# VHH binders against p49116, part 5

Target 1, 238 residues: p49116
Amino acid sequence: EGPLLSDTHVTFKLTMPSPMPEYLNVHYICESASRLLFLSMHWARSIPAFQALGQDCNTSLVRACWNELFTLGLAQCAQVMSLSTILAAIVNHLQNSIQEDKLSGDRIKQVMEHIWKLQEFCNSMAKLDIDGYEYAYLKAIVLFSPDHPGLTSTSQIEKFQEKAQMELQDYVQKTYSEDTYRLARILVRLPALRLMSSNITEELFFTGLIGNVSIDSIIPYILKMETAEYNGQITGAS
Key: E = the ipSAE of ESMFold2; O = the ipSAE of OpenDDE; V2 = 0.75 times the mean of E and O plus 0.25 times the DockQ between their complexes.

## First folded at step 1 (VHH)

Design bB9 (framework vhh_brivekimig_d4)
Fold by ESMFold2-Fast, scan of step 1:
Structure bB9 (fold): chain B 238 residues (1-238), chain A 121 residues (1-121)
Amino acid sequence: as target 1 above (238 residues)
Amino acid sequence: EVQLVESGGGVVQPGGSLRLSCAASGFTFSDYYMSWVRQAPGKGPEWVSSISSSGSTILYADSVKGRFTISRDNSKNTLYLQMNSLRPEDTALYYCAKGQYLRSWGTLDSSSQGTLVTVSS
């Protein structure tokens, strides 16, 4: 019966690779994105309600929503990451690839559309001035989505999602009491997350990983890590 | 600084076995995840397997699952790959990599030569 999230779940601190290179490269971008991915999964795993669903359900939920969690993390950490600079570097690389006939025009169009959607999402969140509590509850709403295929315990997942929605409502009504429509403006942003392709996210941020490995395939590995090993990934110590 | 020396490669017939070793120095081996990565002629690098610092977490590529076994000996600073039921498709140069697979991209030690495995009928 306690709250779904505690104050400890509001803290979301990304440690960037150091030093930042003078010129952005694929290595720095991939390392930064990997740290954010690990931080996002560590955050999810720290929720008692998530732990209570069991390992198989946890894996299925994260496989279904990692792209939504990652995108919310990109928006939340946009300043720390200098995300606008990273996206500009990717666009520059993509423009050069067009000129050198290295990528198909159709694929380039798909990738550019994805970058535009991502920029618009991050801009909308920045304009709304979404705070740490709001981000935590939006991530919880996305995490506890009962409508993904293959899930077990869907009734319990739905109850946790409803609890996240209720606690977000309570928070917004108390903190932003004068802004009657703030909650509606925030929630209407969430459907855009499902329109963003996880495959294109992988290409933009995780291209250059050794071998042909998908984020989907490594999620069970990440979720089984001991806390010390998660901390190493978040800080880049290992 | 970081030194990784692979050994144990050779020429074997399909269905044969090989045991690869990686001797690590220049870092605290027992504190790090370790991985095996291979590169076949004319192809890009392919991740094979990873093992956590304690050995409790192990992950394999689907192509090798059930045939290969990764292990480590922290007292000897050595990583192993036991390769059974070898196939012609396993022919590659095999590299030892420091760290978890997700973060191995671009982090392979440039001084490492790898060890060649050739499965020939």
Scores: ipSAE 0.011, ipTM 0.279, lowest interface PAE 9.5, mean pLDDT 83

Design bC (framework vhh_brivekimig_d4)
Fold by ESMFold2-Fast, scan of step 1:
Structure bC (fold): chain B 238 residues (1-238), chain A 123 residues (1-123)
Amino acid sequence: as target 1 above (238 residues)
Amino acid sequence: EVQLVESGGGVVQPGGSLRLSCAASGFTFRSYWMSWVRQAPGKGPEWVSSISYSGSNTLYADSVKGRFTISRDNSKNTLYLQMNSLRPEDTALYYCAKEGPSYDELLKYFDYSSQGTLVTVSS
């Protein structure tokens, strides 16, 4: 039938908490990250192909790839989030923690390596000047990954991923016709997303989450959230 | 121990300019965010501005945005505040502060122990 994604799936607008805080704190970082996570999940659940897989498959799929979707969202929304400022503050804090002996050296090293990988990824996407259509299809390729353990509808997921890849290729070839190797440069960036630890992402961006619950545990509830409840989260309404 | 020595305060007319300096010692200056905090007569302390360890990121209170510029020289372990278009309401003791974060909260706490530098804006 029609394309995997419509023009409505290209629109990805993050609304940041207001007013601007006097100092960056875990509350502001967590609220900003939660809005991006909710926006990302709402984006995924709005795709007809995703809905067609059924609720159990949807939950398993998002549990497997939320960190990849979130990281793509961080790259896409880096300017509106002032991500460089957030990461610089975290790096400064880690350097202080080494000097004040508040954290183990091994943990600081793991977190620093994760931040370096995240910065490298976001910088590479910025240099490529990835547009909204390209981000939408990259997110779709990541979402419809058939190779995660525990998935039951792998054949259907693979078909949707192939459709996403073909539509991305068609878009890039038409829109950037003079840049023959653009698609290859974009696609070669995707494997790096799987090297980023979801546990470290959770620690950096979601530490302030109420009830000290994991992202994995809240995914089914976010996916079942009504549109009004979701809009309340992404706009900051109570 | 952390030592912070502010200077550059004085009396200026409204619309005037001053440049404050803070000489830091007792810690690795280049590795910390630094801030300016002020306390007006009879009021509590008010945060003014912060700067990242590299100087690439700056934050300002709405009351000073567009008029004040924070900067640092890591080679000299010195923090600066350039204050332009000064107003009577900018009259205060100005303190520089080392930001001491808490890991669990990612909050930045200020540690200042100096006497500050007095800025008076009057005709």
Scores: ipSAE 0.000, ipTM 0.099, lowest interface PAE 17.5, mean pLDDT 79

Design bC1 (framework vhh_brivekimig_d4; at its last look DockQ between E and O 0.01; V2 from the best seeds 0.00; counts 0 for: pae E 9.2 > 2, unsure alone 62.9 < 65, grease 25 > 24.2, placed apart)
Fold by ESMFold2, look of step 3:
Structure bC1 (fold): chain B 238 residues (1-238), chain A 122 residues (1-122)
Amino acid sequence: as target 1 above (238 residues)
Amino acid sequence: EVQLVESGGGVVQPGGSLRLSCAASGFTFRSYWMSWVRQAPGKGPEWVSSISYSGSNTLYADSVKGRFTISRDNSKNTLYLQMNSLRPEDTALYYCATLGDSYEYLHSFDYSSQGTLVTVSS
């Protein structure tokens, strides 16, 4: 009926933990990543089309795509997060793990390939100078993916995804009218998100937890939080 | 030397409440993520909750969300776990834990306390 996204969905401001530590460490990385995760979930929750799907469908949908949303958030916020510095620190620690037998050689290779793909994705998005409107539509296309097994309302989810694609097309054609291939260049970046492993993302950015904790397990609680509690989580204020 | 010392465990009836404390020394507490972990008799360790070093992020295991609240007081170097609506399955040795200064890719704790026993029974 109306547009899928409003101007309020274009704003995506990440606030980093303060103070910045002298040395990058897992505690700072995990808090920074947690803020981005909460910001991404709040963004999704604020969309009327998402709200219309109902709570069970919402939870299932976000569980299926949170890693892709998070990765788009990393690309959008790479400068403010100093993401290249974070990834370099992680690579250094992984190289030391070979000498201590903490990880198998196959696992280290798998994680290094993931880091390389993440850095390449973020660099390609920066090279294209993807703007806030384009990020918002890309996140919506990823969020409303009907292909995930076990989803209900897949016809409605597909309609929302098609609407996000059409709104992105209209925006790009109007705003970048002299760049004939911009839409195609943007859309060919999305398959790279499918190369990102959610469990490797958890290990890279959400370390320090043990037990059966996965991001999947906290998604229902994040989606039910009141707006004031969300703000406390993403800004460090309450 | 890093030390983590808990207190506040005990015996309580189902539906009751307890507040656990973990006093930290030997490191800059305010720079560290802190976690609560529990181990029931005959089972492996189960992560319960974590709080970021600034206190701005809190996470909970599904089994305790809505009943337990993690908090910290960085001025007193103390971590807390408020446990409400306790159930018999919450019976376990509870300890606090954290990672050291170096990044470790695996989810392993470098420092942990000895633990305080929580028993929920009639």
Scores: ipSAE 0.006, ipTM 0.378, lowest interface PAE 9.2, mean pLDDT 80
Fold by ESMFold2-Fast, scan of step 1:
Structure bC1 (fold): chain B 238 residues (1-238), chain A 122 residues (1-122)
Amino acid sequence: as target 1 above (238 residues)
Amino acid sequence: EVQLVESGGGVVQPGGSLRLSCAASGFTFRSYWMSWVRQAPGKGPEWVSSISYSGSNTLYADSVKGRFTISRDNSKNTLYLQMNSLRPEDTALYYCATLGDSYEYLHSFDYSSQGTLVTVSS
């Protein structure tokens, strides 16, 4: 009956492709995003409670929540990624594309709205100064979501989510004792993650990774990947 | 400027083997995931396989799993695809690709790749 997460699950270190290009390009952006996605999935796999649910349940959970995990990871790693610079470059390109009539106005509007939602989410997390423990538990809360369609182990998943919520509450109340409403301000941010389109996230950050294959289709393969590249980044080993 | 030069294609009988190579330049090859993509006559592009920057992680399309092996040599900036037990449906123009090659929202490396033709027939 130990804690849901250990100190090793708090460590979340994104290793950026090196060197950074003089001018941002899609290869650098997609490589950076793919490393974050893979790190996020390996982080989930390292949780004993997650492993205990079994391979089929693990696959279903990650398929349902990968965009939420990825977005939390973007917020957590925003400085390392220079995310604001990346998003500004995308916005500038989209504004030029409107003038060239290469994309429909409706599609450009959808993508711009997604970028604005992402910027607002990341800015709100930065303003709240969310720490590594808080990010770990927020990721656990979204991972152990029992309300996704098609899940069969709903009761056990709900138990793990409630354990994550309880441990987050205990942490925040102990660490930020002077800020009585901090937990409420953090938790009210989470519903926004489900309003963000996984299709648009895929188009912005994962173009060319798997050609015509969706992220949903490759998740079982990613969850089975060798972990050598991520062991030090998750466990804090150097 | 990213340049990718594929080679090693040819004509082979069903059950045969070929090894494709992709010589990369104009970017830090060792830092990027690489993929093989193929396009059969009259069809759209189909993803075949991908390999992580270090070479320790590989992904394969179900249609080629167990028959094809992707590998890389970061010291030579070269990507490989070992193709065994070739089938007529593997007939295609094979391209090596980096992540983001067709991204519309940002300027990418402006390059053209000729691919290498693989024909599996008698």
Scores: ipSAE 0.246, ipTM 0.616, lowest interface PAE 4.8, mean pLDDT 83
Fold by OpenDDE, second read of step 2:
Structure bC1 (fold): chain B 238 residues (1-238), chain A 122 residues (1-122)
Amino acid sequence: as target 1 above (238 residues)
Amino acid sequence: EVQLVESGGGVVQPGGSLRLSCAASGFTFRSYWMSWVRQAPGKGPEWVSSISYSGSNTLYADSVKGRFTISRDNSKNTLYLQMNSLRPEDTALYYCATLGDSYEYLHSFDYSSQGTLVTVSS
């Protein structure tokens, strides 16, 4: 059996909407976020091991980990996305709402803390200078998590996760041989992903997309989308 | 004030086609994601389709994928829904909807008050 990931899975190029508006409104944020989400899902779909699990299991896996994949994507694409600017824009919108007394104090706190966690996570990843291979393996480890409830083929999922971990270890040892504890430093960041609320992420980045409809409900659509269809949307006239 | 006015509904036989329109006013239409939602008798609202502000990104519910096409003309402030191969289960009141332009309400979604009725029956 061959490796879990190949060099083709390392490429992760996000194309931002063009032109960038003068003011980053919720709609631009949603467009940018949706492109990242699509890219992340189609990345997963391109993995042979993922395909081997079947449609139902694939859908279940993505439903369980989409927030983590998305967050890793934010970290990886932070510069291209101007993530700091996006987050600042969100905060500005929230401040306006606060001044108008439209949100409860508790809700404001939750949302602001979530934004802080996102920013801190992305900053931490930047400080570690995570490369494209490491991101690919981290995403695979997150994707093939067997500990989510309701999953089928958990034994296979576990095997794939182990392969991802082993390949990451081999890569780090080979590429960063002088940094003995790099693997540990990288892996210890993963728990932070599970502390983040998928609901709040959805509210901040995707509310403009589908309103009160959940990301969960559209994941099957995204996974069934043809690559050509996706590319057409990315290159479509703005 | 945000105004959304739907039109194009009617009675059609199974397998027929309709094209819905939504005229938008009272906001910067070209800057907004737009959506179609529907409500069948005795059922809750169901999301149908969404389109990005530029029209480059489109999404569909699984129930309508391959049959419905969402589009927009920003120069006319108009949203469209081309519905082909209509089925009895598509019978519903169809609404145009949009998100607010701020995070004032994190789940804000503005609906038309009228909608347009689509009836698919033999």
Scores: ipSAE 0.094, ipTM 0.593, lowest interface PAE 3.0, mean pLDDT 88
ESMFold2 (binder alone), look of step 3: mean pLDDT 77; pTM 0.784
OpenDDE, look of step 3: ipSAE 0.014; ipTM 0.354

Design bC10 (framework vhh_brivekimig_d4)
Fold by ESMFold2-Fast, scan of step 1:
Structure bC10 (fold): chain B 238 residues (1-238), chain A 121 residues (1-121)
Amino acid sequence: as target 1 above (238 residues)
Amino acid sequence: EVQLVESGGGVVQPGGSLRLSCAASGFTFRSYWMSWVRQAPGKGPEWVSSISYSGSNTLYADSVKGRFTISRDNSKNTLYLQMNSLRPEDTALYYCASGYEDFWSPYFDYSSQGTLVTVSS
């Protein structure tokens, strides 16, 4: 029985579309988000413990947690993505839609609250200076969540989540030995991820990708991609 | 005025190939993800494939993966679907899509007539 994650699972490198347009548009944002989503799903697929659960369980887990993984990825890759600029473009579009009376007040409120929650989460992670190892284990903790409805093999999933928590604790205690409460400060950030609407994330970041098809419908396909196909999707290579 | 005009459909035997085209006008084509959607007789719409604005990302339904290739030519405002190893189950009206009511395009409309693909012996 080895560790849940290896050093290869700590590496999380997002390649952005190039060139960046002079004015950000929904299509650049959606392509950037799609690359991050594909990177996140490929990361999950690379974990031996995840593979051991089988295809049906893998699909169910990722369907349940993709928004949490994606949001953690946004926080981790915020600088590479120029996330603040992307969010500013979203807010600018929202303001234009308000002026043109194209969105209901409820819709405007939902989008603004989502953006504020996302900004607060990313800012909190930046202030905590979360490192690559900590991000890898946080992603593992949300991936191996045994409490989603309809899951089978919940005992095995719980075992993997517990192992992720233990290995994160060992890492933090060794690396940040003088910060007694660091682990607690990190872990209390996770509940906020479940309060963020996957439907709003889907509309803001994936609208140009999915059309009439949800992310839930695409997940089984992405998880079945071979490594060469995945590399083609994230880098544009043949 | 947004218009999407499909062409390239026809009758083909199982195992054959067809290339569909979608000519777009009335919007900045290069700035939109584009999709192919099909509707078989008596069935609802089924998503087939999508391509990012630059062409660097492509997605396929599991039923067509390895057989269909989506591509685009932004200089010609044209979307393509290369269909190989066609099966009777691929028989449908194929249409391209770029318009839907969402946050980014809340009242975006499009006109699409589709192109018929029939796979039979």
Scores: ipSAE 0.015, ipTM 0.315, lowest interface PAE 7.3, mean pLDDT 83

Design bC11 (framework vhh_brivekimig_d4)
Fold by ESMFold2-Fast, scan of step 1:
Structure bC11 (fold): chain B 238 residues (1-238), chain A 122 residues (1-122)
Amino acid sequence: as target 1 above (238 residues)
Amino acid sequence: EVQLVESGGGVVQPGGSLRLSCAASGFTFRSYWMSWVRQAPGKGPEWVSSISYSGSNTLYADSVKGRFTISRDNSKNTLYLQMNSLRPEDTALYYCAKVPYDTSGLYELDYSSQGTLVTVSS
């Protein structure tokens, strides 16, 4: 039995739409987010252990964890995305909406709190200087979560999660040998991902993608998408 | 500048068929999912169908499943909607969209086009 992840699974390169608009543009935000989502799902599909679980289990796992995978991807790609600039533009839009009484104060507060949590998470990961190997294993730990309701094959999923945790530990102990508590600092960040609302993530980053249809509804289609289609979505290929 | 120009609407009797077209320009059409959205008189926008960049994956609203077929021709930068077994409830202004209607209300999404009117009436 080989390692859960290979060096090819560490590579996670987001190609942004260009040029970046001067002002808030929901089309640019949604396109950027969609590319990251497709890249994340393509990454998951490339893992042999994930493939071995079968299509039904794959769909259930990604439906349960897409928001966690997406948020980890946002943190990993924050610099490439200029995520701080995107979030600042959204905040500015929401503040203008308060002034013009276009949205309820409760709605704006809920969305602002989500943005704050997202920014705090991304800042904490940046401060910890999480590397590409660590991100790959954290995504694997999130992907192979056996504790989501309705899952089958939970014992096999748990074994893959434990393998991801062990390989992350081995990597961190070898690479960051002088920082005895690094792994603990990294792992305590993960529970926060489950407290972030997938509905608000969808509203902020995927609003207008397919109308009234949720991300949950499109996941089976994305997962069965041909390699050429994935490449087109993640690069904007002509 | 994204430009979407719809055509093919008209008046048809119940049970009839129409084929809508959307000519896209100002972006790399073949790299994006495309959607059809409609707005009936006095109602809000309703998502109808979406198609993946290559055309191999399609999604439909329950109200149109089995009657409508979305397709695209990337060589012509054109999106299509084949509408069969039309019903009076299908009467609406139909819009081609790179991003469909925003149900969250957080952003104002304007369709760059005037749409194409479909009227199903006897």
Scores: ipSAE 0.065, ipTM 0.462, lowest interface PAE 5.3, mean pLDDT 84
Fold by OpenDDE, second read of step 2:
Structure bC11 (fold): chain B 238 residues (1-238), chain A 122 residues (1-122)
Amino acid sequence: as target 1 above (238 residues)
Amino acid sequence: EVQLVESGGGVVQPGGSLRLSCAASGFTFRSYWMSWVRQAPGKGPEWVSSISYSGSNTLYADSVKGRFTISRDNSKNTLYLQMNSLRPEDTALYYCAKVPYDTSGLYELDYSSQGTLVTVSS
């Protein structure tokens, strides 16, 4: 069998809404986040192994790991997105809500801690200087996680995850041959992803979506979208 | 044996520009962060800038932010430092250094290197 990922899966180019406003409003943030989410799901769909699992299993996998994929995407696209600016804007919006007494103290704390975790994770990935190949394999490892509840074909998912891990190992060994512990340093970052709440992520980045539709509910639709439709939607919004 | 050879130093007037180069050999260049460090006469070494494996991440000391740009060409095993808007206080011996894996942004100076002298004077 051929490799799990090819060079085509390494490319992960996010196009931001243009122009960037001086003041980042909720709409801009939501649009940017949506583009990243779509890109992430489109990326997953482009993997032959993912396609081989079938539509139902694919949907279940993405539902289980979309937050992790999204977060990895944030880290990978942090510069292009001006993530620090986005997060600052989110905090500012939250401050307004706080002043209006719309949130409980406990909720504020949870949200702020989540933002901190996101920032720290992205910073840690930047310090490691994770490259495009490594991100691709990390996303694959996250995507093909067999330990989520309710999954079918867990044996096959596990095989794909192992394959992703092996290819990552081979890549790191080849590319960073003198850094014998790089693989371990990279992989130990993955647990941080599971500490992050998908609900809070959704609230921070997607609350401005028309109809307040949950990410879970739109995932099947996104996965059925044609690439041309996706591209058209992105270009039309610019 | 690890070898780092700096070049490009010289005498410039305030406001002038210089581009430093560092030729690296004896190790897998692309597998390390790299740094520039400078030492002014009578002063200790001062960190200037660091660059990640691929160049996607760059760090600068506050004293040089906005004026200096670090870059690298992994195909040539070469590190660069573009210095613009030079000031008298930038006068120093400039060294390139390999960054150990366990500490991003730090440096290990190889004192066997001669460095390259940058003098900024009117």
Scores: ipSAE 0.025, ipTM 0.509, lowest interface PAE 3.1, mean pLDDT 89

Design bC12 (framework vhh_brivekimig_d4)
Fold by ESMFold2-Fast, scan of step 1:
Structure bC12 (fold): chain B 238 residues (1-238), chain A 121 residues (1-121)
Amino acid sequence: as target 1 above (238 residues)
Amino acid sequence: EVQLVESGGGVVQPGGSLRLSCAASGFTFRSYWMSWVRQAPGKGPEWVSSISYSGSNTLYADSVKGRFTISRDNSKNTLYLQMNSLRPEDTALYYCATSDYGKYLFGEDHSSQGTLVTVSS
């Protein structure tokens, strides 16, 4: 069989809402995040191996891993998004909203811990200078995770994950031949993605899209969108 | 102050139609994604539909796809939901919503009263 990913799957270009407002607001943040989410779903749907698993399996996989894919996308697109500025704006909004009996101390603590974990993850990826090929394969490793509860076809999913790991190893060894431990440094970052709360991600980035409803509930509809509709969502066209 | 005023609800027989409106003020309506959310008696909130700031992109819950149409008129600061082929399970209080970290992040109450839709014979 050919490679798991082609050059088209390495291309991951986020188009930001334009122009960036002088003062960051919830609308700009949510629109930016929604574009990244749709771009991530479209990326996954375009992979032949993913298509081969069938619609039910595809939906289950994306429901299980959307937050991990989204977080990798945030790290990959951190510069184009000005992610550090967005996170600072969210922190400032939370601090300004801290009034007696307005917010639970527990909620503030959970949200702040999530933001700190996200910043740590993005900083570690930036320090490693992860390239576009590496991000594509890391996303594939996360997507083809066989160990989520309730999955069917786990043997086939595991084989695709192993193929992703193998092709990442080949790429890293060829491209970064003098850095013997680069692959290990990259792979040990992945477990942290599973510690990120999808509920908190929804609250921070998707309030404008879903209101008070779960991203989990809308994933099947996003995956059914035609390519032209995806392109409209990720560029804000028409 | 952000103000959202829903209208157009009522009592209708199964198979009937209703058009809901949401009049928005206090913010730049044309620059925000807008959503319809409903809450049936004894159930939690359910997302129904969303529309992009320009109106070119729409999303629908599977339960309403093909029956409901979301639209907006940015010149009038108004959001619409055209509901066709109504079913008893569509009975709910319908709200329009926009972005607000204070309202959504910490589970604050919706600021508007909503509009009640009752589908019965």
Scores: ipSAE 0.012, ipTM 0.292, lowest interface PAE 8.5, mean pLDDT 82

Design bC2 (framework vhh_brivekimig_d4)
Fold by ESMFold2-Fast, scan of step 1:
Structure bC2 (fold): chain B 238 residues (1-238), chain A 121 residues (1-121)
Amino acid sequence: as target 1 above (238 residues)
Amino acid sequence: EVQLVESGGGVVQPGGSLRLSCAASGFTFRSYWMSWVRQAPGKGPEWVSSISYSGSNTLYADSVKGRFTISRDNSKNTLYLQMNSLRPEDTALYYCAKGLPDYSLDYFDSSSQGTLVTVSS
C-alpha cells in the first residue's frame, strides 16, 4: 500500500554512450535515445501499482504514453545528454536534406515545428527548475492516463493517476511553500506532451532502431525483459 | 538494394552449439538495429534476438535467454548469433532482418532463403 512511488522511483540516472563524438551521428543519437527509452520502461515496470494492473494493461498503457514519458525523460536528462547539441545536429541534417532534394519541404516543416515544440517544452521545464521528485510524479501522472483510446481497467488507472496528483500536490506545497502557484505552472506543461507526434519522435531519435517497425511494436518485448537485462541495457552491457 | 545472406546452419545433437552469420549489403549496416527471426516447421515466425547500432543494447526472446548471444561486426557488415545448449525445439529456418521486427512477424515474402538449423538426436 503506502505511497504510489518510493525513493527508488525518484532516482533516474541516465548513463550515456562514451565518449561523445566530436561530430554527432545517427549512431550516437539512437544509442542515447534507446538508453533513455529502456530506463523509462524499467522505471515504469518497477512501480507496484503498475505491476498490479497486469501485463496486458501495462503493455497498452506504455504503448499509449511512451512518447510522453520519453519527452519528459529528455527534459529531465537534457544536460546529461547535451540535448541542445543533439537537436542542433538533427536540424543541420534536415536542412542539408532539403537542399539536396532528399525530403519534401512540407516534411521538413513538420519536423522543424516538432523540434521547436520539444525545445520550448524542455526550456520551460528547465526554467521552472523541476526537481527529481516532481519529474517522478509527472511521469506517473502521464503513465496512469485513463483517457487513451482502447484502454481497459480505466477506473483503476484513474485512481492511480489521482493518487499521483495528490502526492505531487502534497510534495510541492511542503517543499515550495512560498511559491503558491508552482503546482499550477508545472501541471499546465503536461498538455503540450500530447501535441508531440510519436511518428516524428521515432524519425528524429530512433531511425536505426525502428527502420521497419514502430516503437510501440517493440514495447511488449522490452516490458517482458528480466530486471538484470534491463540493467544491462541501461549501462550498455549485454 | 538490400541483400541479407544467412549461413552457419546445420545438424547438431541436443546440447550442441552453432554460430550463425548474416552478411549484409546494399545499406549502411552500422546505422540500423539488426534482428534474428526463426520459423519452425508447421509454425509461424518467432522473433529471437535484436542488437543496437554499436552492440551495447541487446534483446532476447524468453525461450533463448542465457543460451543465445547476438553480436555484430560493423567493420565487416556482419551479424552473428551464437547458439549454445541447443534443444530440439530450436529446429527452424533462421532469418536475418534489418531493423526490429513488428509483432506480427511476417517474413515469408523475404528474398532471403534463411539458414536451416536442425537439432536431433
Scores: ipSAE 0.000, ipTM 0.259, lowest interface PAE 15.3, mean pLDDT 82

